VHH binders against Probable E3 ubiquitin-protein ligase HECTD4 (HECTD4). Designs and how they scored, part 4

Target 1, 370 residues: Probable E3 ubiquitin-protein ligase HECTD4 (HECTD4), of Homo sapiens (Human) (q9y4d8r3627to3996)
Amino acid sequence: SGGDPTYAFNIRFTGEEVHGTSGSFRHFLWQVCKELQSSSLSLLLLCPSSAVNKNKGKYILTPSPITYGEEQLLHFLGQLLGIAIRADVPLPLDLLPSFWKTLVGEPLDPEQDLQEADILTYNYVKKFESINDETELEALCAEIASQHLATESPDSPNKPCCRFTYLTMTGEEVELCSRGRHILVAWENKDIYAAAIRSLRLRELQNVECVTAVRAGLGSIIPLQLLTMLSPLEMELRTCGLPYINLEFLKAHTMYQVGLMETDQHIEFFWGALEMFTQEELCKFIKFACNQERIPFTCPCKDGGPDTAHVPPYPMKIAPPDGTAGSPDSRYIRVETCMFMIKLPQYSSLEIMLEKLRCAIHYREDPLSG

## First folded at step 1 (VHH)

Design e08 (framework vhh_enristomig)
Fold by ESMFold2-Fast, scan of step 1:
Structure e08 (fold): chain B 370 residues (1-370), chain A 119 residues (1-119)
Amino acid sequence: as target 1 above (370 residues)
Amino acid sequence: EVQLLESGGGEVQPGGSLRLSCAASGFTFSSYDISWYRQAPGKQREWVSTISRGGSTNYAESVKGRFTISRDNAKNTLYLQMSSLRAEDTAVYYCAKAPRGVTYTFDYWGQGTLVTVKP
């Protein structure tokens, strides 16, 4: 039926077919990236940290055995990255730095990359590393067991305990070492247990098998030698664009609905308030406004721009609110994320504008629309 | 030929100060937004600060109040004044030219300058 995501992936791209990209083609790439980052395909997984509002909306490659269909989708993801590089069309992909590091062959940072991807597992590992005596270890194991995070002991099946097993990111229990299900966590091996869990998560984040399939797809579009020449950040920059918000660049490409002028008092308050934002607040604002943390070059529903290599970024649009009922100062900012459109009330002061903008970016991380 | 050359790094004690410079050539410096990034050993590059062509400045939360970005368009030079330096500020610092328009490119990243904060 219409909207079946499998049909979005039936088109195979070649280097020849991406020359002279059109607005329709860019719209298709946007839709494909949206589907890849949806729950429909299970190809990309929201990082575990996102469940506790750390790196929310950031994805990793799903760490599971590759099926034939998944291998083809990973190959296709690689081709999309290659197309982005060759055609200068940035993709709206929100992948953790660990993906880009592995793609270019850089090792992961066992402290930073684990914290970014899975803060809960990082904290769990640190609890075992910080224990100073056997009584504290027993208390920690009892606490974990009470939270249903530890398995039942075969030698004492009514007493939960920690064994050399852990859950994968996909929820499967695995042995951390040979016969791990028969090894109890004890004072003499607690540090080995913590290190084994850390190694498991880092191997899942690195996901060499899946990244190899992505590299194969990428290699069909660009020379693979290019990957050895780029840093992880440079690779991300070439495929998805700069990971910071340039406010002057955003302002220079902003469009105003007929009847609004850049010099209108409330619009001056809008830009003045954004100038007071930190980079983190600006990223949250862009996420609120268009459901991604970078200034977009395409949009899913309305990208019909000119077919040219010198196309500016997809413009942010400022429009008046849908209704006029009530005082402007009593209203909240609304957005249409698919159009990068801000419905901005005619607030009476910079202070009110700043308060309402901060409310919008902090009230809920999920954008408000409609 | 576009070039960005960073300098001014060195070894400093905690609480110390350093001033980094980035000399630009091969493009109209005054027409572009320019940024500082850093990369700690074994970590990825992170954004530190940006100064717009109009002089507006933005900072990463971790350096706000301690670092000051500035530019001298007559000398085609970008600066980063760093104060109250901490161990976590140890990194190679890079200068980056923001692209004008559509194309994102790594060609305009500098070679980097090493800052080491040790007791």
Scores: ipSAE 0.000, ipTM 0.133, lowest interface PAE 21.5, mean pLDDT 75

Design e09 (framework vhh_enristomig)
Fold by ESMFold2-Fast, scan of step 1:
Structure e09 (fold): chain B 370 residues (1-370), chain A 117 residues (1-117)
Amino acid sequence: as target 1 above (370 residues)
Amino acid sequence: EVQLLESGGGEVQPGGSLRLSCAASGSTFSTYAISWYRQAPGKQREWVSTIYSGGDTNYAESVKGRFTISRDNAKNTLYLQMSSLRAEDTAVYYCVRWTGSYRMDYWGQGTLVTVKP
């Protein structure tokens, strides 16, 4: 028997504006956000796609009936988002775009948002939509029966069949329509079945009831009219910063020292190598380059003022290496982390560039890393 | 990535009690719904109980009032307290993690419960 989740998390907030943030205040907010994303609270659910290494570590609001304690935690989450905006301190929250879309009132994309959140359900839906004959449907129903999402047909005890039911993200079986438990999936209705499952998942992702509680908390700290002025991405940027490394965004905001061009051969190898990196490798690269895991919006060696929340990200700079003696291929990448500056040798191939970049991010204690 | 390991099964007399455990490794399970399923010899697998991430529970009609599902998120462990056991409860009991997909994420190896008439 579990207690009210609120008892695991005893914090009080006011609607007062917070100006000026110390390291201890940022650390406090970091700890609070980690607790909200921890297994000790049921507030957030790792998205189903995370289990198959898509959007790994990304969360959604748990789509279940709200308890009193959960509603208070959602209100508190909203207050944290408001404080982040006012104090210009990013929160380490890893929420899917579907959360930010719903928060600002934007509709979900039935293709993209479903794939991002639940690729397995997306694939399941697409299988039914792509069936070309009844034999394929029978084969699919037999496969599903082996995973206990189907029952045997009353008309044939050895013929597996699907009914108009599906599992919620929390594992509860629900009817997709009135009397869905008594309706068999058949050739005539398979597309309706697929559409109903898609609709169920999108309603769960939208999670209007929980987002309303978050909005109420947010509204106690900032004017909700602000949400009409922000895109979902802008809302995320103002509350959490850039939680992922968007390589195109990084490239668009990169500066080249005099004499270097984006089209230079070794710079093309540089971007080509980074395109081969996983998000984990890109985060390690950014940490190597500026000593933090997110693309900086302020100089890495100093706090920005409130005005810096609205400027472009602090630019990464690419410069030539110190000295020119010897083969470029024998040199290692050097950085000036406080300036977000990469001193990049003119490596002769993509393979050498990739090797040197992976060396830099894997061996963080490399004495050549600045 | 996630492994589930069931334990606590054994032989009991009708009317007896057993407590089953399911330990998770590889990643945390507290943000997921976890279920108990059972399979009797020569029968299809049958859903027994589910506990949701928020602590809400659901039970198959045949076990309602006799079985209690619970979780210890700090230990990544799921429990099934079984009481008033009947011959028809004889089965291998499985722990299952759900992500809300048509494919169940992970099944444990199972633990055998035998109720002797």
Scores: ipSAE 0.000, ipTM 0.102, lowest interface PAE 24.0, mean pLDDT 75

Design e10 (framework vhh_enristomig)
Fold by ESMFold2-Fast, scan of step 1:
Structure e10 (fold): chain B 370 residues (1-370), chain A 122 residues (1-122)
Amino acid sequence: as target 1 above (370 residues)
Amino acid sequence: EVQLLESGGGEVQPGGSLRLSCAASGFTFSHYWISWYRQAPGKQREWVSTINSGGSTNYAESVKGRFTISRDNAKNTLYLQMSSLRAEDTAVYYCARGDYYGLKSPEYFQHWGQGTLVTVKP
């Protein structure tokens, strides 16, 4: 046994000519995906939970009536997903699991998916569901009314009152039922009110009309029958890579330049520091190292058929730093993102390694931002 | 076309040892992560051990230090050496081809063997 001898011991790095072309293509796809996730296009919306630091930076498809232009962009998004699958190049898209579930035809979980997308609405619904005393309901309604009357800032939109209305994810007040604006929430109907809000938000998250347009675009590149074989996580994996970083997997597939060994002191500090990282920090690290927030998935052989064997993922490479730059502890970590290569100084302690890695992932500008 | 065939199961007393084998055919064995799973009566399939294409290994906490996974790429064969067997190790053992690297849930595996029964008698 002994581990992975090919990737653990003093292996020379491969040539650079092929990686230059792949890096250019990845850069193009990265920029296109960033534009699709930008506020300049109303195609994708940061999930409401992001505003309270839950699922920070995760998107949903904007729940609004589709225009022709938006339909074309959704179709194009579908084509990008298909290209990612065919080319085995993951896209930097940060979509909630609810998108992937709907794309493959899986129903949403009314507890989990609502919490992940909109924790404030989830908490609101739960308040009404948990009340089993009429006096407590009256107190809750009075509190909500009091909070509404206190709204005085443009950053504090009008909150729903105790009527059968609620705000859409885009901030529009809608009736939960016929004449809902004229129906008060009362003991006899509070559970219907809570259920109606939950149903509204889940329908917005599913966004079947928009997902249908994405599926049409996807179907122009790959057979849609393939979706019947994939779970939501597998679909995300095939298009965007694993949504989490498996550190043991990354370590097992890491290659070291001749002269470096996994047992070198600074290399041990490197892995020790990454073991202390949260998943969010690991995603930022991979973004720093290869301009993707996910480990690059396995590249299939070029002439692959339906039963083609997978090869190991594109390996991360660790190299010494370029040139002489004074004390190792004064240097910064440098990377070649197109090659998934880290130029790692011989830092003298775990603490310095951790500090430099955190500096790189939190404060370094995106090298491909223009 | 893709085939996995387990063997080596049997009855053993607590503290005993067994070596399981899984013969693979119909694909390039050396390119795949291959895993051992087990299913005890009345329970769902649980992950036991994985070996990656490079030979690196990982184990479920309950079997660490007692089981050793290995592969012979020249023979297209996966092994599981089991020692210090306990009554709790009684299960049907399956080998599975990992089509997605790093994933351990049984639902992510499309190619399974038929299984080999290991019974640890009290």
Scores: ipSAE 0.000, ipTM 0.107, lowest interface PAE 20.9, mean pLDDT 75

Design e11 (framework vhh_enristomig)
Fold by ESMFold2-Fast, scan of step 1:
Structure e11 (fold): chain B 370 residues (1-370), chain A 120 residues (1-120)
Amino acid sequence: as target 1 above (370 residues)
Amino acid sequence: EVQLLESGGGEVQPGGSLRLSCAASGFIFSSYGISWYRQAPGKQREWVSTITSGGSTNYAESVKGRFTISRDNAKNTLYLQMSSLRAEDTAVYYCAAQYPRTIFGSSDYWGQGTLVTVKP
């Protein structure tokens, strides 16, 4: 019976609990998720591919033995996922598909998921698999040994050693098999070496123990039987919202404050400018407008009913700027992120609108203090 | 704290023999069925043999008659006696203790593995 209420929080968040608008609640969830993605908690790790601009800014669960404290944080992450589903509030979590696959019980793809998470290790593995010349293998092993892999354990200074060891995603050298530190990579075992590295990375990505703790937390909020009915993408959509911005959907669900209409000239410039944005620019725009990179998957049109105590911050709202002094073209776009509200000046041209929007998304022009 | 540690691998000529060992700690060894698996390059990890807590044995068709699995509960050790080895037996051999978890499968604890290379 110990079910968690929709706004259940651990005691450490009691002093920060939101009261009033759903916008304040969403801002609180944003802050919590950003803290969970911080390096200080070590709960989430930027995927290795991110370092070479592949899946930039995407995270995985840190692949390490679970401490009690880490288990509690993973359990809490699971509770947040459940709260997001129940409250229909998307979480600003940028997790790789491998997390969602493991959460719903799907196996990882040894080609695709490894490439997405760690392209450098994928390329390393493929290089060993593709070598058909023993001399080329010896040259590759010598090159690897001469790089910054010198283990401070000197056998002869000029003896190249490529051994059955590899770095974990947390940067620790581990043995790929029993006594791997003393086994040299050779023509007869190079494919076993490559397969062992692939297996190491896939086990780290799957991270069954950590995902089990997340599932336990999720199960305290929603029935786990639901997971048997969802694909990995559907699970992500239910918890974090759409992984892309649908501009037509956003436009159809945008509300205008009294005195503004979709057909107003500066409003037409606004939508025209956004139509010229790439998906990356649209994600930055949504982050600027509501301090999160995704919009909810479900329709924001909940039946009002008699309970109007909590109005969702979605849909997006367009309002006039504060005050009337000065030239419209000299002003900057301001936002109330907790309310998903844009205070839009009556810019005189599409070109000015586009310049001001790009300025806003590339720089935090409206410093949201507090 | 649960640990499985394999040993006994190495290089061997075709037709040769090797005895693999798996030392277990951190659980009640005598109460669990323990298996050997192997992984060859470019292949999925394949089951080789299982011995139950009661001593019943089962083998993959490819190794039946050539490999013998046994256990010593007093020493918390699992063995795999391999004979008439062939090039296709070249793989990393893993010890696995099976715990019935309903979420991600039946094998929760794996050893680090021991490399067996069959050279001509």
Scores: ipSAE 0.000, ipTM 0.223, lowest interface PAE 21.0, mean pLDDT 75

Design e12 (framework vhh_enristomig)
Fold by ESMFold2-Fast, scan of step 1:
Structure e12 (fold): chain B 370 residues (1-370), chain A 121 residues (1-121)
Amino acid sequence: as target 1 above (370 residues)
Amino acid sequence: EVQLLESGGGEVQPGGSLRLSCAASGRTFSSNAISWYRQAPGKQREWVSTISSGGSTNYAESVKGRFTISRDNAKNTLYLQMSSLRAEDTAVYYCAKLTSYWEGSSRYDYWGQGTLVTVKP
């Protein structure tokens, strides 16, 4: 597979002025992160829950690196996280909370983290834990065994058999205990079986070996003791930005062009309409407004609090529309994504504002057309 | 803590029978599943049979129909009745209560010292 990205990084920045907020540097980090999240490197795996529309597009580290080159890619990922922290440049990485917890040294939640990462395995484990009838257990085990024997289908790669074995997230059958291939799941051991599967998946999600390589790379850029001052969410915030749209944060950091005020009627309609949006609609709105799914704001520092003296370099800006021809209610919302600027007509009602905002995020008016 | 002590091993002819016993000390015997394992010289340890606290039994394919596991909760004793013994049944037989399967740790596993069964032609 095509070389070590660390070498490509060094070559790219030779003879170039590098600054943490430069467009060239941000574009390079964007490309590197997209490549790391691509199927061609196999370093990151889409979480199993993604296949059933839970945490769509969210990644986990592939359990255990296969080659020395993959260990170097993990080390490089750690270096990128360190650079993001020092330069305050967010990385476009979509990693599950389980990665951030392990990185800062917090234990995984056996209910929440398993459910978020692998809802199918979570449901399977819960089914075995909740069975109170031996006949139901025998029927379930017979069904699973029959499916295993009848189809070696990759359509259910994490489907277990009724022995003390289970599939890893990479599709390998492993023994849950010594001689597990020869131990049948039975009434007296079903809870041990369920616990063993849960422990296997949680060990894979924690992925201590791969995270150790990431921490080594991170430690080459920042003192690892700084991680003791950060929660998992704060670590994600400092490296990738918030994974959700915090409407209060967005509102607090929005700038208004000269002549507009937060208290203007159409501005109040704007915020009222966004308050009615789901998180999915808010993500689509941010993508419409700045061509990315996360708010591009400077992270607040735990040691200094929010920087209220210096407005973040990419605050959302609200401006009046280009030209004044026709009724405001007949106009469409336009944006300049490179400036995170919304050209907002003075719509006459909340209902019209909501309709026009939903039109913009669903029918995607070209924000670059003027 | 549970202490397990096996007995009843010895030499037997092919086709013969032996009964192994495992005496358990501790407060958890009657409420737990207990297993028999064996290890032949130079080979990996192999699971043989398990019995639940309620008396439900499971067997490895290699011994099914020939071995019978049973328990006496009043005596805190586990038994393995072996019949139709073959040369390949020659092994040290261990009584075990396993609790830490997935971590590879023996911290919560309780093993006996083993009893040797030799099937001589």
Scores: ipSAE 0.000, ipTM 0.091, lowest interface PAE 22.8, mean pLDDT 74

Design h01 (framework vhh_8h63_2)
Fold by ESMFold2-Fast, scan of step 1:
Structure h01 (fold): chain B 370 residues (1-370), chain A 121 residues (1-121)
Amino acid sequence: as target 1 above (370 residues)
Amino acid sequence: ELQLVESGGGLVQAGGSLTVSCAASGFTFSSYAMGWSRQAPGKERELVAGISSGGSTYYADTVKGRFTISRDNAKNTLYLQMNSLKPEDTAMYYCAARPGYYSSWRDYDYWGQGTQVTVSG
């Protein structure tokens, strides 16, 4: 190890199509994507808003400049996106809309995208923009300089100054303009200061250099002309599946085995219990059932039709439990994650169903062997 | 028809500075990753610095903090600014080019003739 910057996963992908993937291959892709979203590779950064429970668990590409090793990983990420599209296997990537917008060539919204990614910087910028009193500005600059900004010099450590500098998303202080470290924020330039901070953060979010590397990798697997025809949301859906768990969509794409019907009483309890789940609980349920937090976006399968005849890989299945010994209410839900199959006991009430489902997602986070 | 021509090598004292240049012709320079490798007698060739078509840089640990690679796409020229030179930096320095976005770790397709840098001390 250490000789090849791409050695991290010890796997190579070709430009060939990958179809008919097993659950083990899905699990492998899930692990690769979770590692890409870990702090170990520094490729993806939790968005600043995540620290204050806004867009919790959502990532952005680490802002430029990029290293050689990071370029190789970004190219590999692009190849994974291409493989996801060709193989119709969703990747569990939790990237902000700003990534998908830049990937397809759509401009960022300077209000919404900044709020979603970095609510603290958004509020900071808005505070400077809204000030209409010079004395209030002086007080704000003194407060901020005391808490967050460096003093002018060691010679005057007790006289903090607010200057034309700001912190990058990676924690580095940068100049907002030429000689910015020597320019004080004052009444006549406060709006320029606010605009410069907004511009810095939006450039970091757009991250054109890193996205260009991702596009290069993607282009080795699929035609890049495809990107000019897709919306940002459609691009995300094609690569990662739905960004939320749509219960009606899940229900519509569920198959029942061994004589089970959607109208069976315990099946009605199952859907009723999921209706009571929060989005976080539904994501945990999907992870319990198939080792991923998103439902695959697949085109409807048409058996023997003249149109595209792609078999959806692993729609959710509900089956009866193994064996019939004992009370159904004493049993726990079992799953076969590689088949997206739930082995569901005939629980006698909605309350018991809800209890057992919550038990499965909170106390049995790992799939059961079976 | 692709050509890489290095220049700027010479004799310099330890602690001194030197800039080597590489003039490129016969290809679309801006779409190529570029690099600088060096080889001293009896040593293996070492990639000391690389720069992607987008401007991202790589430096070997032996030169990190002392050398700076840069490119001028308008002039089709690659530069290596060498500061705080040491006797162990004495080598023939080669300009390298690879088609595509990324700087190659060790698989460059095209090489120049080299320019000699000698550091005395």
Scores: ipSAE 0.000, ipTM 0.125, lowest interface PAE 23.0, mean pLDDT 76

Design h02 (framework vhh_8h63_2)
Fold by ESMFold2-Fast, scan of step 1:
Structure h02 (fold): chain B 370 residues (1-370), chain A 119 residues (1-119)
Amino acid sequence: as target 1 above (370 residues)
Amino acid sequence: ELQLVESGGGLVQAGGSLTVSCAASGRTFSSYAMGWSRQAPGKERELVAGIYSGGSTYYADTVKGRFTISRDNAKNTLYLQMNSLKPEDTAMYYCAKTLGYSSGPFDYWGQGTQVTVSG
């Protein structure tokens, strides 16, 4: 059940991992990160792109004015990142690249980072930027009004209009400039309107106030000068591990038990089936196989026993199923999660392999979730 | 906590270029949206360029395509590169930051640096 937060903070002051406490410590970090990503704290928000199946399951820091209590939680998140680096214990956090860029002091890409976080707002902005005449603008404003994205002006009750307002990522309508609720989008100001919406989303996404609190917490554990030497991806790798399941990387680091070969027909079906998986399905597969949503860099059988920093992941093992059984096609895949071991039946076709793998990932029980 | 000091102003001929700089002191420079405003004799102060914490920029129509705003968070410095200068660009140029960390009206101003563009 997580362990004592005070104990976790004490470990960081030793400069070394304390032997005999690592299992309880790792479980505590896992539970804390799970809670931070829960809707109950409202500290993290699923990115808007997630609603249209882009960067599904990726979070951003909630873009709202921070309270003292929220500032303390953000400071604590920074301390967790520092502890992860010092203790070499990866955290199960699914944050967008924009968080890591801001944390290390890199500017956001106004095209790419906006698309990744909020593709719908990106497309909306691009519609206004691409307009080349006043008639096209009037047609776009009429279309937006018909979709309930704009209201008619009291000063022009029969003319559809857009105003200098937009919704925050938390769903609040805000003014893009002083008196924006009284300013109509017109040919003369449409580019300013588009730029103001882009600016709003990028400010929300960068969330400098919240990241400053995280950075303060991180700085209490490690020298912040080290961040100037790390790329955003390197920072994420040092704290959370690889942000995606690289199937070629997994395959290259897979071990086969005596009697099995990579070229065996059912092994070829296994890799062929995984090639058909989405990233969401691959994450579920890794959870099924080793109880982690990312490829593990430490032995799963030693909870909180981190290895020295490694470039390659901890190897997945493929073994034959237990016992003599009946027909191979009638059996289900079994795993030993603490060993990252798959006990794989000799299924007769790719279609059966795919069906059994999808069955396995949807019937997984998480022994650590409450 | 943040203090702003402008420099780099001077006399320049029409069609010329000039870079003005704003040196900031304080630990939170990167968290503020920053901007450049100018005020000519007998006119109101106008915002000519802004750079938001997210990297998005704004330019007044009078300077768009000629001026470029940039920031160096490692040096706590804000820049305004001014190209194709016109006599109408003659003004005192002020560095500004937002009331809050990342948004709001610009309300904290430096002492200014004079830019004069001749014939």
Scores: ipSAE 0.000, ipTM 0.082, lowest interface PAE 25.0, mean pLDDT 75

Design h03 (framework vhh_8h63_2)
Fold by ESMFold2-Fast, scan of step 1:
Structure h03 (fold): chain B 370 residues (1-370), chain A 117 residues (1-117)
Amino acid sequence: as target 1 above (370 residues)
Amino acid sequence: ELQLVESGGGLVQAGGSLTVSCAASGSIFSIYAMGWSRQAPGKERELVAGITSGGSTYYADTVKGRFTISRDNAKNTLYLQMNSLKPEDTAMYYCATRWSESGYDYWGQGTQVTVSG
């Protein structure tokens, strides 16, 4: 405290490459954060949207801690965030924007934050909001019942479309209002029903009780007044790094294997093709290249080797393909996701490069499968 | 609140071996980096070994090659296997959780290790 905390503790780990204190400390934080995001602890929950490939791998704080130990874990999470800020060491945590908004005291957006966290509940709410007559409501309720629409728990004992009840994100049935289990959804109350479900999910996402514990932990490391000066995005950037793909940042930190130059024609085609990508396509590209949708600050492998502890960002590597058989234009891009390494053929044109990159991001989910 | 209880200390001859254990209460043990520190009379407290939640280990130069730290997350137990013990290893051994470079959050009561020789 008051100096560089990374260098205050000289750490050496048996079974790992010997790094400077900076690298070993980053590896330690990486392992702690990975364990906090493990399903065995119930501290963090994969967002419901993740189940339908929206915000896949992104977490929320599990609604309502049930033990003193869980409160201490949340306090500890807050301390980790404070350490990240003070040491300028990003944490490999994938939390939804709703967490960062609540942490800095900003209200949630009832449209955007619900859609990002729970697209199925969002669509369910929108169906009730969009109906304009009683016959449509009856048809909607029958359709939902027949489709077995549930946001959580396949063992749910109740159909949420029939009464003023809904499932929490943890799979518990709750009443949306006093005596809700005895109130049927009807034309006179359908908008109240939709609003109540939205309110339930937003309260769970905001999770004020758990965020208060995180804030207490954070406040033990940094002055909480600092939070009044930061936007939710700035807070995430100072703790976990960029949530979007910044192509210039990626390019500036890319390494080229000996014999390759940034100015090589096919390398220029590579960057030119990526400049034509949307953010969605860039996220798919990064997922193809390192098995995550954010530029990594540590090695992408959970059990990563000696390089996992290097100063962020963890560099993307461009290498030539294995072997020399055949025309470069006939080959496909290969990757080593654990090393964030692209094995890039010497394609003859921008058009071919773009075609092969789009093939890679759209036609395979696991780039090393097969 | 994480509670730590050390055991397994005792008197051992120089060149001998001893294993000390630390039992943690609660299901939260697995997320903590754990360590063993020791304090001998007239000496400052030193961190001798550490282990992350994932199993990566650290050893002080004074014990490297002689001591082995391990953990059993299913049993919420931390171990320190001490081989080729020397009289200078005589100390009270403390189990602790680590979350920062400046120190540890939770400390046990300690277990005394005495090496005669």
Scores: ipSAE 0.000, ipTM 0.098, lowest interface PAE 22.8, mean pLDDT 75

